# Ledger of designs, part 3: VHH binders against DNA primase DnaG (dnaG)

Target 1, 371 residues: DNA primase DnaG (dnaG), of Nanoarchaeum equitans (q74mb1)
Amino acid sequence: MAKFAPVQYKYIIKAEFEIDGIVDREDIIGAIFGQTEGLLGMELDLRELQKQGKLGRIEVEYKRVGNKTIGTITIPTSLKAVETSLIAAAIETVDRVGPAKARFRVKEIVDVRSSKREYIRNRAKELFVQLLSKTAPDIEELRRELEEAYYSKQLIEYGEEKLPAGPLVEKSDEIILVEGRADVVNLVKHGILNVLGMNGINIPKSVVELSKRKKVTLFIDGDRGGELVLRNLLAAGADIDYVAVAPPGREVEELTNKEILKALKSKIPLEQYIKNLRISINNDENKEKYKELLSKVFDTKKAIVFDEQFNIIDEKPLEEIDKLPSAYGIAIDKILDNETYAKIKGKYQLILALDSNVNAQERVITLKDIQ

## First folded at step 5 (VHH; framework vhh_lunsekimig_d3)

Design B21 (from A3 with Y32N)
Fold by ESMFold2-Fast, scan of step 5:
Order: C-alpha cells, then sequence, then structure tokens
Structure B21 (fold): chain B 371 residues (1-371), chain A 122 residues (1-122)
C-alpha cells in the first residue's frame, strides 16, 4: 500500500458572520459547502477537500442576539496560498443559511509557519548576539560550510545559477526537473539522484541548455501552479519530453518514496498532458455557462463582467475595459493580449476570451478550450 | 522560405500499404511536435497521429496498430507508414509541425502541408 506523510496545515482562514435568523453549527457548515459547490472547480470542492484531509474541520463559534446569529468560523487548510485565498474569497460569497440572509467576511488568513519563522528570526538574533559576545566564526559562512558538508555526497550546485541538483544530474541521460530546492532534497532523500531544481518562476538558462541534450521529465505539484511552470519553461525554449504529476493537492517536496515512484512511472508525454488539460475543461460543469457568455460577447466588441452565478453585472466597449468593476469573471470579445491583460490583471478570478497570447495568472478559458 | 511538403500518396487496394513523407525546409523539426491529419470528403480535418520531440507517439483508435508515425530530425523529414489500409482511410492527408511555444496563438507557430491524396479502392 502507499504510505503518506501526516497532513500539516499551512494556513488558517478566519471569517466573521452575521445571520438574520436562528441557526446551528450544522446549518452554517452546510451553507458554506452548498453555496461554494462548483465555484472553484472539482479540484477545490470544500467537501471533497475535507474528505481528503486537505481542509480541516470547520470550527464555528457563535452567539444568538435576538433573532440573529453572530460569530466566527475557523478553517485550517494544507493547500497553497493561492488555493487558500480562493477558498477564503468563495466563503465571502455565502449570502444565506437556509432561509436566513447571511454575510461572511474574512478577517485574516494565518500562515501557521509564520510563528515558527518569527521564533527562528528572534532566536537567531539572540544566539548571534550571544555568539558575538565571545570569539566566534562568521555565522553565515559557518552555515554555508555546514550545509555543504551535510549535502556534500547527495546534493550539488549545477550551472552558473548554482541550481540545486542531485549528484548524477550531469552523468544521467535522463533528468527529473522540479520547481524548487525542497523538491530536490525530497527526491535525493528517496534515491532519485538525477534531479534538477529551478529557482522559482524565473527559468534558468542552464535548465534550457540541459533540456536540449537530455531526456527531461517535468515533475510538478498536483495543482494549477505546475501548469504555469510548464508554460514558462516552454516559452523559454526548454525541451520537455514528459510530465509527472504529484497526487492531487500534494507537493513534490512532501511525497513518500511510493508516491514518487508511482508518479514517475505514470509520467505522460507533454502533448498528451496538454490534451488532457483541455479534456478536463470540457468536463467542467460550467462548460455550457462559458459557451453562453462567450456567445453573448462574440462580435459585440465589448467586455462583459459576471458574478459567481454567471449573471451579467456590467458591460462596456473594449476601449473602456479598465472602467469595469472587479467581479468573479470577465468575458472579452478579443484575443487576450499583453495590453488588455495589463488593464484587467488581478481584478477577476476567471477570464473568458476568444484566444490568448498571454501567460496569465488567472484561469483563462478560450474557444479552443471548450470545443 | 518556410515549407512543409507531403509526398507518397496514391491509389492502393484494401489491405495494402503506403508510406507518406513530409519534408520541411526553412526551419528545423528538432523543436517541433509533428502531426498527421486526415480529411475525408464532407468531414472536418481530424488528427490521426502525433509524435513528440522525444519520440513518443499517439494515435486515434481507428488507425492504432495499423499506422506508424516516425521522425528523422537529421533529414528534417517525418513519415506515416500505413498498413492494412481500409476504404474508410481514403482522404487528404496533411502533415503539420507545431512550435513548442503552446501559450501563443497556435496559428502563428503552426506549419501545414498542402495535403496528399490517398485513395483505397479496388
Amino acid sequence: as target 1 above (371 residues)
Amino acid sequence: EVQLVESGGGVVQPGGSLRLSCAASGFSFSSNYLYWYRQAAGIERELIASISRGGETNYVDSVKGRFTISRDNSENTMYLQMNSLRAEDTGLYYCAAKSYTYGKNPQLYEYWGQGTLVTVSS
């Protein structure tokens, strides 16, 4: 059987609510699950995420004041910052609990690891000051020497960018390419020695050069962030042969030996991976709504903004697109280009366009994606 | 300039074989995914076979086991070996080469041949 690491929550969503009626915990939780169903796609369904252990138990604290129920909800999540923020925003769209009118407002998202980083920051300062009061080596130089000694036989630096890599990256005919250093460490720890990591979103020249002479498998997390990394690699001219995907909601840096081997054995050709993404969009429950909105905007030379229920909120000529309010989504009667994207970036969760020439951060659906 | 030219089409009896070739000039295949499409009379052009930069192949069910796509980057040529041909394989066959930059308008980075006719009849 597959062995999994214990679920560790990364963020805690805290939200306040006011409900114009007498309701119980079960009513409130039911409304949150029910009204957010489908809003963020199947992968981010709250009920399913809770079943998978990625979303913790929703804690509800409330008091009744007259005919009102007022309180707070607390939701722990092991998801990444982007997914957690989307869920938090989705919760704010809950406008009723049963027959009662309700309002939810997120007051904070707590990074659970921030307290550990704060402790490290403060404690490191104390230890550094204590060490300076005595004859001591350069702390940063000592840290570097210790890291080099610890990883001397397992982890190396590759290329001009000093990228984290396994010891066989240069000698192997095949390379496993991952996003970051923590992913490299986890793979090397589990005996995968031909792994190369990238330093974030900027695609290193050494990666592009190496990809032209090696068979490359891109190993990505089981989320939308991996798609962005792939698009950036292809745009930079990297020669990617296969894509391996961690289990849904899991990060490469957290995978067990069994999960790593299963994912690598289940790698698929790049072209098939791209095709599968389009098939996934075609199976979206909201596909007909996307078609309807694109049909309404087509040949109008306008942009239409819509809410979570796909009701049109406002519309304007494309020349006035910057005057449209922020909303759940926008549909535009043009190819999404860099000029247009600059005007709408960060204002919508979903962008519907005739086509796209932009590597957008938002979910972009085009006519090609819904065919 | 940039050209993609198909050859090898013709008339063949059911159960026969044909080998289609597609030669590129003005650009290199080494960074491109390569495809064979087929258009039968009255039907839209459909993808029947593809080959990745690393040599991984994919086929539609109707041709799987009968057709084989291959590439030769050194000769800048791709092939479609067609075996056990059937009457329904009759059509215009197009080769296509697509850039690895899939985030852009695909028409700007797609090269298409003009088509070669394959007729399967007695």
Scores: ipSAE 0.000, ipTM 0.105, lowest interface PAE 21.5, mean pLDDT 78

Design B22 (from A3 with Y32H)
Fold by ESMFold2-Fast, scan of step 5:
Structure B22 (fold): chain B 371 residues (1-371), chain A 122 residues (1-122)
Amino acid sequence: as target 1 above (371 residues)
Amino acid sequence: EVQLVESGGGVVQPGGSLRLSCAASGFSFSSHYLYWYRQAAGIERELIASISRGGETNYVDSVKGRFTISRDNSENTMYLQMNSLRAEDTGLYYCAAKSYTYGKNPQLYEYWGQGTLVTVSS
C-alpha cells in the first residue's frame, strides 16, 4: 500500500566499523556528525539533512571484542543516488571516535524501493486489465479521486464559513492562502499544513480577520485569474504580505511537491509583485487597445470604464468619476493623483491614465508606457 | 533536546493486547501530525496509524478495527492500543511527529522515536 507520510526513504547506507577502544552508540553517532561537518558543503550537512527528515536516524549495532568496538551502522536517506553515495563516502573518512582510532567501510547501499517498484509494475498491469473490463472512469481519474478523499480527511474547517484548512492554520504565524478546496488538499498532501482556502469568488470575513494577525502568502494560479483574486482580497481589506505564483498555465491544485516548494521559496513581497505587473507592459499584447482607449479619452476631460474585452461600458466627466460603476478598467483624461485615486481605489483591475504620481495597488498604464 | 521515546513493547500470544506509548520532550505535540509506523523483516517502514491535530484518525486496512491511536497533548504523549494481535503484527514499532516549518522556507520536519519491538508468538 502507498505510504501516507510525506517523506520516504529511497536508500539505506550500511557500513561496518572497527574502533580501537571502548565506545558507546552516542560516541559513534557524534563522531559521524562531527567529522563529516563541512566536508560536502551546507546542502549535504548530515545534521541539517536529519533535521529536514531527508536523512533518517542512524542505527548502530555493536559488540565489544577485547578493547575494540566492532559493528555496523544503518542510515536511511531520501536523497538521490549521487547525494547518498557522497554521504556514504564521507562516512568512510571518519577515522576517530573520541581518542580511539576508527575505521568505517560502506558494505552496501540498499535501494529500498527496488522490490516495491517491481510489485507496483506487476500489480498495476493486473489492475489496469481489470479496469478495462468496466465502463468506469480511467485509472488516473480514479486514483485522483481516492487520493483526494484520503487527504481531505486531514483538513479542518476554519471560521464561521467552515472554510477548508490545514490543521496548523491557527497555530502557525504564517498562512498560505489559496482559492479553493482542491488547492488546500494538494498542499496538505505535500506537507503544507498552514494553508487556508477561500472557497470561491466572495472573500470570507474570516479570511480578512485572519490576514490582519498572521503573515499571509497568497498562492495563486499561473493565469490572469490570480490577479483578480488579489484585487478582490485587497478591496475586501485583507492584509497580504507575499505573493507566490504557480508556473504559467498551471493550477495550484495540480502542482508537484517540487513545484510547490519552488513557488513558495520564490514568493515576493506584495509591493514587488504589483511593481512587476507594471513592468510587464512592455510585453503586453493589449498595448494597441490601451493606446486606443487613451486616445478616445484624451482632451475630453472624461473618464471611460470598460470591460475585459475593452468595450466601453460607461463614461462621465472627471467631476463625476466616483459615480462610475466598478468594471474591469477605467481610462482617465488626467494625471492619476492621490485625490483621484482615492475616488476609484479598489473599483478596477486596470487604470489607464495620462501619467501617474501614485503608487497604486492596481495595474496602472500611462501614455508614456505605450509609446 | 528533542526526543521521542517509545515504550510498551514485548512478547504476546496471538489474540493478545499491548499498549504502546510515545513520550515527547523538547517540543510540543499540539501542532504536529502524529504517526505510528511498523517495520517487519524484509519490508521498509510502513504507516499503520495517524492522528491529526484535530484528533481525526486514519488506519491501514490490516489494523483497522484492531488498533486505536490516541494523543494527549497535555502529557505530550501518544498511544497505540493494539488488540487481537496476529503473528503478522510482529515488528519494530516507531512513533513519529511531523510539522511544517514556521517563518522559513517550506520544509517538513520529522521527529522519530528509537523503535520498540513487538513479538506476537505462540
Scores: ipSAE 0.000, ipTM 0.088, lowest interface PAE 24.0, mean pLDDT 79

Design B23 (from A3 with Y33W)
Fold by ESMFold2-Fast, scan of step 5:
Structure B23 (fold): chain B 371 residues (1-371), chain A 122 residues (1-122)
Amino acid sequence: as target 1 above (371 residues)
Amino acid sequence: EVQLVESGGGVVQPGGSLRLSCAASGFSFSSYWLYWYRQAAGIERELIASISRGGETNYVDSVKGRFTISRDNSENTMYLQMNSLRAEDTGLYYCAAKSYTYGKNPQLYEYWGQGTLVTVSS
């Protein structure tokens, strides 16, 4: 009776359909209610559940292709997992819409609360880090500002782009290359005077030219962002000799003197760093998922896009690759070449391909990497 | 023009030693990663040893402890010291110099010698 009582949906059923006829939204919804009537007993009658607010409004998106109607349905439910799964299965038994043959297939059942729990976990971590960083908020922030101003006076501007640099960058036979100004300040603060920073997102021309004349150590953060910086530098034609990596979870701009010296002493040749990345892929907990997606796309002449949990979101023929939505990743049934890369650049974090002829900015994993 | 020339190959008995040399002309080794590859009859060419710009070495398990790769940038020459040679070490040995780039075609800034034959037999 409490028609004002809020009903919060727990799950969303997403199903795709293909109907061999021209039908409208009302025809599709009518078929779902009609053909499922009585299959799950009176307690799980879809019409009654919708009237009670336990089943949300059925959303239908469709397109007509010749004499066919193809699309998706979305059904919110406040029922338990078992009841929701039974309703999803019942929808798959719908084999007619009016006189037309139909096929319904559940693509996924989304746990709405999972997204809220994930947000809470991530936001709580952020707030906790902020809280730990403020031992005496106003004084600590002022101290950082004063240190920044003081050490900034030791920096020079290098090249046409006026890049932040230590005073010995031109005189030294070796340079330490870092991503940003804050990294340069921290290294100069700790006596590393042959450091050069890059401004913004583009690889400066001065960096590429200097890299050809100097022995270059690229000093990166202990996360995946550092790999991206290296890929961009190599794509721009920079000559990198060594890679030094900050401790896991640490940024170059916040390292202590001991951490800086340890990282630089532990620098590895570029070739060895790239070899270690390939070994890491072979030991990656997601290796079997990469293999599964590549196997699924192999010899299909299609591309598949997937989310962070490796669930397939969409797929299209390779000819329509530019029509695929942005997502966490894409798997393609071809060698990644310049033409294909131009169509997908910037849309994905991860690219799975049969092979690659391109220095992509994104992480690229090939069949050779997962042998 | 740029070229790599191998020398030091020959016939040796099992348990013997050979020292291979690879001399570069037209470019400097100091900016390159240096490699030794081996190709036996009917077998694909395999990487057996490498040395980085900083002098760090790597070997395949079958030659580790028996072979030593080294470089002399002042002489623009690299070496492969082969000890305790076995019949399966027989093959054509190639030196290579590469400027490595992630995902880039390996032919870019890649130089190869013509090979030197090593035969381990009585």
Scores: ipSAE 0.000, ipTM 0.130, lowest interface PAE 17.4, mean pLDDT 79

Design B25 (from A3 with S52N)
Fold by ESMFold2-Fast, scan of step 5:
Structure B25 (fold): chain B 371 residues (1-371), chain A 122 residues (1-122)
Amino acid sequence: as target 1 above (371 residues)
Amino acid sequence: EVQLVESGGGVVQPGGSLRLSCAASGFSFSSYYLYWYRQAAGIERELIASINRGGETNYVDSVKGRFTISRDNSENTMYLQMNSLRAEDTGLYYCAAKSYTYGKNPQLYEYWGQGTLVTVSS
């Protein structure tokens, strides 16, 4: 039959406090229980939850600074996220400890099961890769091997980097640009002879130079990797005219003739593709924080740098923007132009600006993105 | 406010010349890529000429050697000089200014003129 199962906590509430008086741990704990009594109903009463084992022992760590008591409280809970959040909010309503004024603020709620979910995610990926290796059909691998050997004889080497290319890459006025050699082989196999592969992580100089002389269609995989390739090309200064996308979850190197023709026929201008990528900004959970920072710098002639939690680290007039420290992000009271970008390039992960006229490598958010 | 205003359109005989102007206001003109588009009745707009920030030009084959795009950053104005005009050049001509920011959140800033009519008829 079933044995007694120990209570396992799911979340840990961490809050800090400042009390305008000299108090002890029991005074603080008593105030938390006393002032939250009845606020969330009987089912979420802190004393009752502790008796039921759903709320752990409240740990208190504090220091006395003059006539003040400052410190942190730690509260383990086995309740769901919603219930835990309600309890955390209730604790913030505690405004006194005995006769002393008090302020409590939740710093974080730690999910103690996050490490187990991370292990499951990583292990599941590993097992999936292992399963694919064991069950991969030898015939499919052999077919791909034979096809590469045959069609690779039709490829030429292009530029100083010896990039894989179809034989018409120099003679054609239009180029189809793909990520790798296997993509080139597949397109050449299907009669697309004006194809050029980039063959690696870095954007080759030959690709950037050729893009300025030819009409370029970038043909990318139907996954996030393809979008990253476009961003890297644009950051390197390549001139891209159109974008063609493989079906979702499909790679260019494995497409059939019909899939290739459909994707190329459905190619869209670069500007239309970029418009489609902006949807994610409207769903960003930090949108209100971007608005706040842009509002703070608007009409100030200043730049503000901030950390990953959106806390302001430093600020300076725009004339001294190059003197600001590197940080997670920067908000500027101007249009991001090439002159300004040259002063801040590589120092931040996120740039907030009134508008932008540059091909930045960083994530750039403007008033148009959040209005 | 941001605006592009075209002028210089009109009726001209085959073999004639016409100069279109596009005056810009409300944005940093020198930072933008500039374009001329043509739209015939019942047909989608076609890009016919472009000029980048560095002054490099590009043209569709049908207008190469006949049309010249230029920009004057000091006057915030773009031009299209049209020579040896043909009946097939008849249409509404639109100027456009575009700027791209790429990063993790790519953005397109795009402004269009109202269009100016060019009629080539004998």
Scores: ipSAE 0.000, ipTM 0.127, lowest interface PAE 17.6, mean pLDDT 79

Design B26 (from A3 with G54S)
Fold by ESMFold2-Fast, scan of step 5:
Structure B26 (fold): chain B 371 residues (1-371), chain A 122 residues (1-122)
Amino acid sequence: as target 1 above (371 residues)
Amino acid sequence: EVQLVESGGGVVQPGGSLRLSCAASGFSFSSYYLYWYRQAAGIERELIASISRSGETNYVDSVKGRFTISRDNSENTMYLQMNSLRAEDTGLYYCAAKSYTYGKNPQLYEYWGQGTLVTVSS
């Protein structure tokens, strides 16, 4: 059963104030009552509402900063949403406390039944999603399209290249730089408004110029593509301060709010990221062996298999790749595609290829990786 | 100045054909592996075809039998003949040239074109 006070407060008005003078609680409350008197009619007079128990006691928290009084007021109300909103707006009209200039701004109106309504909202969403999961997949796709269209309306175009950006990119001292438009939409959807996207692998001049004026966090997918973007940014002369990486196997455009905040909180300085990246490649004492093996198969139309000491065990034309024995590793003179991968999957721990077009479970090293 | 320039893109009906070209300036193709990549909206750039220095070709399964890659070192140009085009072939097509030199100072030389748009629709 729900427990209720004799007076059931429905909402709590929370407002901030800044007063250009030294005042106390009673001065502030007096100004609120006095300056709102008559504005909303007799039925919504704050003194009468408090006398009737429909408006709770006004709580004031403040601190004095020099000759100013800054703080918050909290006002409980049992009135309907409309009347509560009118009272909140009326409080914003208070422009003096005694002889001192004052400014009041409502920060939020809390529904005190919000815990029950939040449960209802969240549970209804869950049940609706369950209903949609039993409906045609095209309905889920339509919902996704509508969400993207809505959030894309919050975007602005930045620079001569008309890059996708959040509305605070120009005003913020810090920006989150991402690879594409879908990443920008997802971050804006989750309240990250200082985000700027790049239209692919070519680094726009506007990005380089902006990076010199702002504190930049590059937010990338945790794959080889993200590393390529960073490399191209640095080659173009961009001034990157931090790097944030999406969870393994996840793209920025698909991250939840929790994943976004965790990744941004775990951002590392650029120098540390580069050091970690170089360590992962340079500490591979077998880098020269990979180069040697790839050099041996390059332009031969063959695949070679090798043991843990990098001794060649066997070699065959690519057409006979399925006839090669299982071993520690294989080097192939071609692009690792899905057809080729299907023939060698599970037979080797290490795959060396000219390039890769598949997400392999094995460690794959290409010519780009050993450059 | 080193440059790769794609051309030949355009709008074509399903089942139609297009021939893309990739011309190099500032360097010679003769020592390079040559590649065609494709990027569709919302999808990462994928490698679709390659041709070796000796003319050996490789294709991803989805285009094998429909697309043909070729090279002309004397004209410093590479081609992609696309037949039996499908809606899913729509995208930006990029050419790339790569050469690996293994020695005391190993280097990978890699050059990319700016892309050409292919739209398959009726």
Scores: ipSAE 0.000, ipTM 0.202, lowest interface PAE 18.1, mean pLDDT 79

Design B27 (from A3 with G54T)
Fold by ESMFold2-Fast, scan of step 5:
Structure B27 (fold): chain B 371 residues (1-371), chain A 122 residues (1-122)
Amino acid sequence: as target 1 above (371 residues)
Amino acid sequence: EVQLVESGGGVVQPGGSLRLSCAASGFSFSSYYLYWYRQAAGIERELIASISRTGETNYVDSVKGRFTISRDNSENTMYLQMNSLRAEDTGLYYCAAKSYTYGKNPQLYEYWGQGTLVTVSS
């Protein structure tokens, strides 16, 4: 990429200088780049790091005192502590600015995010203590409780187990099946009146019976708990036709109207969902190769593509993932999300990722799967 | 307070051995993947060893057979046993703990030690 994304700088190097001559900002900056060139290797070249946006613009404040130039330089970096410290040390080796003798000394390296992390630590402790001290529900829980009381007036009781249901559950040929009462309330609130709740993970007999005579879409949370509900339903003999999944990390009870409609429109046949659920490693040899590839891509902010023998064919920064060739597989240094998946869908048979928020058609192996 | 503290670095002769330790506090150590990284002057930080929650290990080829990573969940400590040390092993060694979670808010948790210096010279 020719453009630099906005970068949060992690550290600021502050150094003092004294130069035995009259010099300008451009002279000082030129000396820093020139005299440090090659000292730390190609990957830590200051000019290159600035082009990549990893080093910010060098700020120079100076005053002239007699025939001397005295001041400070400030260098923001998005690099890690070690790389930043190496660069700071390299700057201290600058001993000339043009024909003039110079001395640079680092006064401090400021952790730009230190105050924010301190605030987070202190605030998290405060909020935790408040949660432990509350006998009353959370504000969001209280809001849900009040909404439940209001919309629950539209709910009916279904079957001998008195399950929470929308008013059209008996009249509709299609049923949306959800785990609990709060899910039913949220769907009824958004106009879905053919919804039936199971009142938790135990599978009621009325649900199994109903599933055999109606077209059923199971609407589950975007977490692994939803998969357990499906497994229990199938073990109990329920006849499920489709599965709809809430966005990753989201629960049905908290979805907006737009999220509900999108999930239901994107429902997939049960057989396809079960196929997508399987995460399997064929043998120990492949497992070691998956570990090797994930280790190679880990913490690089890159994606690598490989052939059926697990030989690396090509690699690119994650921003250029769509420019990688089709191959047997791809390993990415990130959580597989819908945006990333859209760029690689159909190009690979195997996807290796740190984690996944997507029900992909391809086989996906994550760090959790290779433990 | 989350913290990883390395110890055991020092100066050693070629062919010698060192054991690095990394003591963890402030998080659920047993649920994390654990890593050792190495950085020499003028080169990028390199992943050299990892150990999973269940004890499965991985090594970069240059240290395979010479280095052993291990974890003690009861003591919240990880180790790197380094044998048959070479001049090329000189560098800063970092421990790291990482966890990848899925749920209401998927998160990457990443913690790093401050580094410990290993110098292989005679």
Scores: ipSAE 0.000, ipTM 0.111, lowest interface PAE 19.5, mean pLDDT 78

Design B28 (from A3 with E56D)
Fold by ESMFold2-Fast, scan of step 5:
Structure B28 (fold): chain B 371 residues (1-371), chain A 122 residues (1-122)
Amino acid sequence: as target 1 above (371 residues)
Amino acid sequence: EVQLVESGGGVVQPGGSLRLSCAASGFSFSSYYLYWYRQAAGIERELIASISRGGDTNYVDSVKGRFTISRDNSENTMYLQMNSLRAEDTGLYYCAAKSYTYGKNPQLYEYWGQGTLVTVSS
């Protein structure tokens, strides 16, 4: 393992100066600190930054030519490019050293890592060529490449647009529709053979036509929002029956077998998904109504059912939750657990609870979500 | 200023024809999916026709073979040619333009016209 310096600097500020007088290093450094004080705010005070180790020692090289002092200063910094540029510009505002007129001009800001990154690029290319000539590639990289090639061979091209598809897309009465080729490969890899992909920019005519003949589940990423893809599909005339969503922050192309099966088992009808989106998008007004309903059930040991206008239509003790009618939503005075969820699953579009231990197909809002 | 303006609506007898136009200002159609929606009295808006960026067209079954959607990116205008009109085609017709842009931060652009009335009556 290589030995590291106590402080790693990212940039070096190099500036030239000319001073109309005979001055020493200490005079020059003093002027830099003194005249830049307060210009960039307290957080970028040069003395404080040097004390914290974020600004390195100011190196001064100078020579005296007649009654003038001319030279260069070098300032290492571990700060980001923006902060480093601000400091460099502030140094250019130094116009005196003691009684003498001075001018400072930044010559360059050196990215210390730039030359190292260029070396790494060139050297890595050389080593890679040598490795291909002498030794097999890394086993994990080779495994991924072979898996990709193998499962890609199981794909068919569907329709005039030659869309990526699983081999059973035409024979199955149900299809799983996904955004891209990588999603198709991942689903086929995990045994989902009735999958069809879209190539991202246009909604393909073949997708719209097939959707009218098949039961379609749209399977979307958890981080991109289903509304965008779904809106474009519906606008193009596609008949979508169900929506399945990957876990938050996860993409379909990276899901495990367990995650895929869980998402598909938790698919919801299109109408319910659209209603859930309306609830999610509809602002601070609904947030206050969620707070009101949760406040009404808090510490009551009851459940309250309500309509789309958030009017209470019925209430019962938690022990009788299964006796409450189906409605737009339910608010419960407990943590949503698997046992409670089993009793209310499919009866409501919105569930308000104190907390949740369940990944429900319905939209669940907890006290933490409205804080 | 971003705007979609529909024109070409009116009163026509059954079996007649109308051509609707939708003109955009403040943005270009070239990167957009383009749509015609219809809204009859007491009914939600329904998608009638769409045309992709590449020119691929789709129609609801009730208008297939009778209506033709087209786009002219150079004139920044889209059209709906309506032939063999029926009483059931009566309604407000809306044009819409939607685009998804790619990059690290994807963006959705969505614009709607104000609607133009088509009445098919004898």
Scores: ipSAE 0.000, ipTM 0.119, lowest interface PAE 18.2, mean pLDDT 79

Design B29 (from A3 with E56Y)
Fold by ESMFold2-Fast, scan of step 5:
Order: C-alpha cells, then structure tokens, then sequence
Structure B29 (fold): chain B 371 residues (1-371), chain A 122 residues (1-122)
C-alpha cells in the first residue's frame, strides 16, 4: 500500500501589493490565479499546484487607504528554489485586479528549514553546556586519578628537587616546560616524553640549569598565572626559547592530543610572545586613560586611586600610600617594589607604576607597556 | 659605550650566499638571547632567526633549511649564514640582543644594530 508522507513547505514567498481600488481578498487571489495562467506552462499552474499540495493556501493581509488597497500576500511552496523563484516572478506580472490597476513586488523568499536549523544549533549548544556542568567534573576527576596511577610509573624524578619529568627529558635536545605534575602526566599520556614540571611558580635551580643547555618551550594556559610563571622564569635567569599557549579557557592538564599538538605546532619565539603581550596592552581601549593617570602622578611623588570609570577618588603622597582607600585601581609615581606592594596588596585590581620589581597578583601596567 | 655593529650585507644573485656578522661592544653576548630580523619595504620587522644562550636555534618557515644562525661568545659575535638566496630575501637585516628580566634596567634588555642591506637581484 502507498503511504502518504506529510508534504512540508520548503519556501514561503512574501510579496507586497498596492491596488488603485477597493477590492476584497477573493478578488486579489482570483487575479493572481487568472493572470498567471499559462505563463509558466501547465506544470507550474498555480491552481493545479495548490490542488497537488505543492502550493499552500495564499494568505492575504490588507488595509484600505482612501481608494487604495495595500498589503501583503504569503504563499508557501514545497517546490525547489528555481520553480519557487519563477512563480514569484510571475506574480510580479499581475498588473490588474478587476478594473483596478495593481502592482505586486516580491519582498523575500524565506527558506523555512533555515530557521529550524538555527534553532537546533543554538539549543544543542545550550544542552551540551548543561550536560558538561553536571557530569564532566566527576568523569574528569576519576580520569585524572586513573591516569596519575598509571602514567606516574613512566615519570622520572629530575634534579635535586625531584621534579616530575618524562623519561626523555635528559636525552632530548628539546624540552617542554610546564607548571605542574598534572600537566606532565597529561603530556606523557599523549606521548610527549621530554616534558618537565616545576611544581608550581617557584623556579627550581635544576630548571634554570637545564634551560641553558636545551631548547625550551614553555607550555602555559595563557592566563595571568601563565604570565606570572614566565616572569618568574625570566627573573631566575632561565633560557626560554618558545612559548606555547593552550586554547582560550583550557588548562594544559586537560588538553586532548589534538589540542596539545596544535598548541606545540603553533609555538612562537619568546620575544614575539612578549611583543604580542605588550601590543595587546598598547591596543587596550583604556591605554590613553593609563597614560593620563601615569602623567598626572609622574614626578609628583604621589599616588592616585581611581574607580572603574577612571575617575580619581583620592590622592596622597607616596609616604601615605597605606592610608588610601581600596578602589578599582591605583597609579604610583615610583617603581613597584616589594615594600610598596606589601602596603597595597589586595586593595586594587589594577596597578599603574613607572616600573615593577614584583610578581603582583594584580594586573600591573608600567610606562614600558604603554610607550 | 654599548653597541651592536652589523656587517656582511651586499648585492648577490639568486641562488647565491651571504654571511652576516653582528659584533657587540661594551657587553657580553653570553647572557643574552640573540636575534636576526628582516624588514622589507613597507612591512614591519619580521623575526627571521633566533639563538638561545645555550645555543639552540629557531627559524621562520620561509628560511628554514637555507639560513643558519650561530654565536661565538668568545669573539662576542653572532652570524647569519644565508644560502640559496631568493629575490624575496631582499631587505634590511637587523641583529638584536635581548635579556627579558622584568623590573631591571631597560638598557640591559634590548640592543639593536643599525641594519645591513641585502639585495638579491639578477
């Protein structure tokens, strides 16, 4: 037995009209059928297509303005784009409705399925995010525990500090330097055996010494923590050749094989990384605000605190810096040193200074960053 | 006085070779990362090659296998050996010595040569 599947309309023709007379819906529809008859051949006769279910009911919305009738028609069609376009063009040839002069103009042809695909795309993303927020932590925690137990047997201890390392760290001419043990485990799991971990941001002497005789790629998350690790390495005298950065929002310890290989393939020379970082600061929309505030404190021996809109809240001599209120930011007329930092640590989100000798937790912008 | 002085530039035909030198005065290369940059007309300076304090090298893909960077800390000189030269290698070549230590004297961080012209033409 033959089965009849529901015919879904693929396109909707929307056309506007202006008629120089008072006419009704039935007059308009009759003119469309009548004046297009025979223009496209028998296969595309509108009345016949409607009988076959290939053309939907013609919907007419109109209003009367004086002796004119103006409005829109909507025609659903299950035909292909070419046939639908031919029908739309034929409707534009309708020049009369009864005795009244008329003009029809197609405004758009809507692909019905495009809107449905867009909805599916957006809804699928939302549901995926919800699923990840409920289950991913439990699965990833278990995965990390199993991988730690299994791959830890492949790790060696490097140097006097017994740093976590892959088995080829000493034999390879190149090393991948990472922040912690979990990063080492993830890279070893994915076949990167020349990896060395630092057990955090404190720079071991073994790392500095090894960096002088190996080609070193520092592999970081690209966030403020990664920048702090780089600053500490350079301050300790380590020879870093390249920087590789994990994808935005991703940590090295959670990267897939594809993400690891892509990041390492896209590694950039240390100098270029530092230049890109400075360019990012220099292209900050607030760069001119930073310059203005630093200019105001320069050669004044003062500090200025400001809000998120860069409005000055208070100002005091540097000797009274600890008496300034907490705020969004502070600008100081000096090099940020450990003694000064101890007095302002945790009170501001942004520190503007002439230079810096400290690895602050806050964002620090200096004259070198904006010049 | 602290300075970098480049030499070895000139005119060469395609497929030819040149060796650029960069000599430092007033400081020791042993504590610095060393770089060669190239600037073509209308384009900002591009990093071509680098060599770490430990002697490990890196190259931009367009020169890999054709150029070789080296350093001699005892002579306080770095070199760029350029082989199989192409017309697109034409440009002003700069050497640079850099030490990236945050919060230190800026004068120790970055020294640049004056540039040496390399022209590859028939």
Amino acid sequence: as target 1 above (371 residues)
Amino acid sequence: EVQLVESGGGVVQPGGSLRLSCAASGFSFSSYYLYWYRQAAGIERELIASISRGGYTNYVDSVKGRFTISRDNSENTMYLQMNSLRAEDTGLYYCAAKSYTYGKNPQLYEYWGQGTLVTVSS
Scores: ipSAE 0.000, ipTM 0.241, lowest interface PAE 15.2, mean pLDDT 80

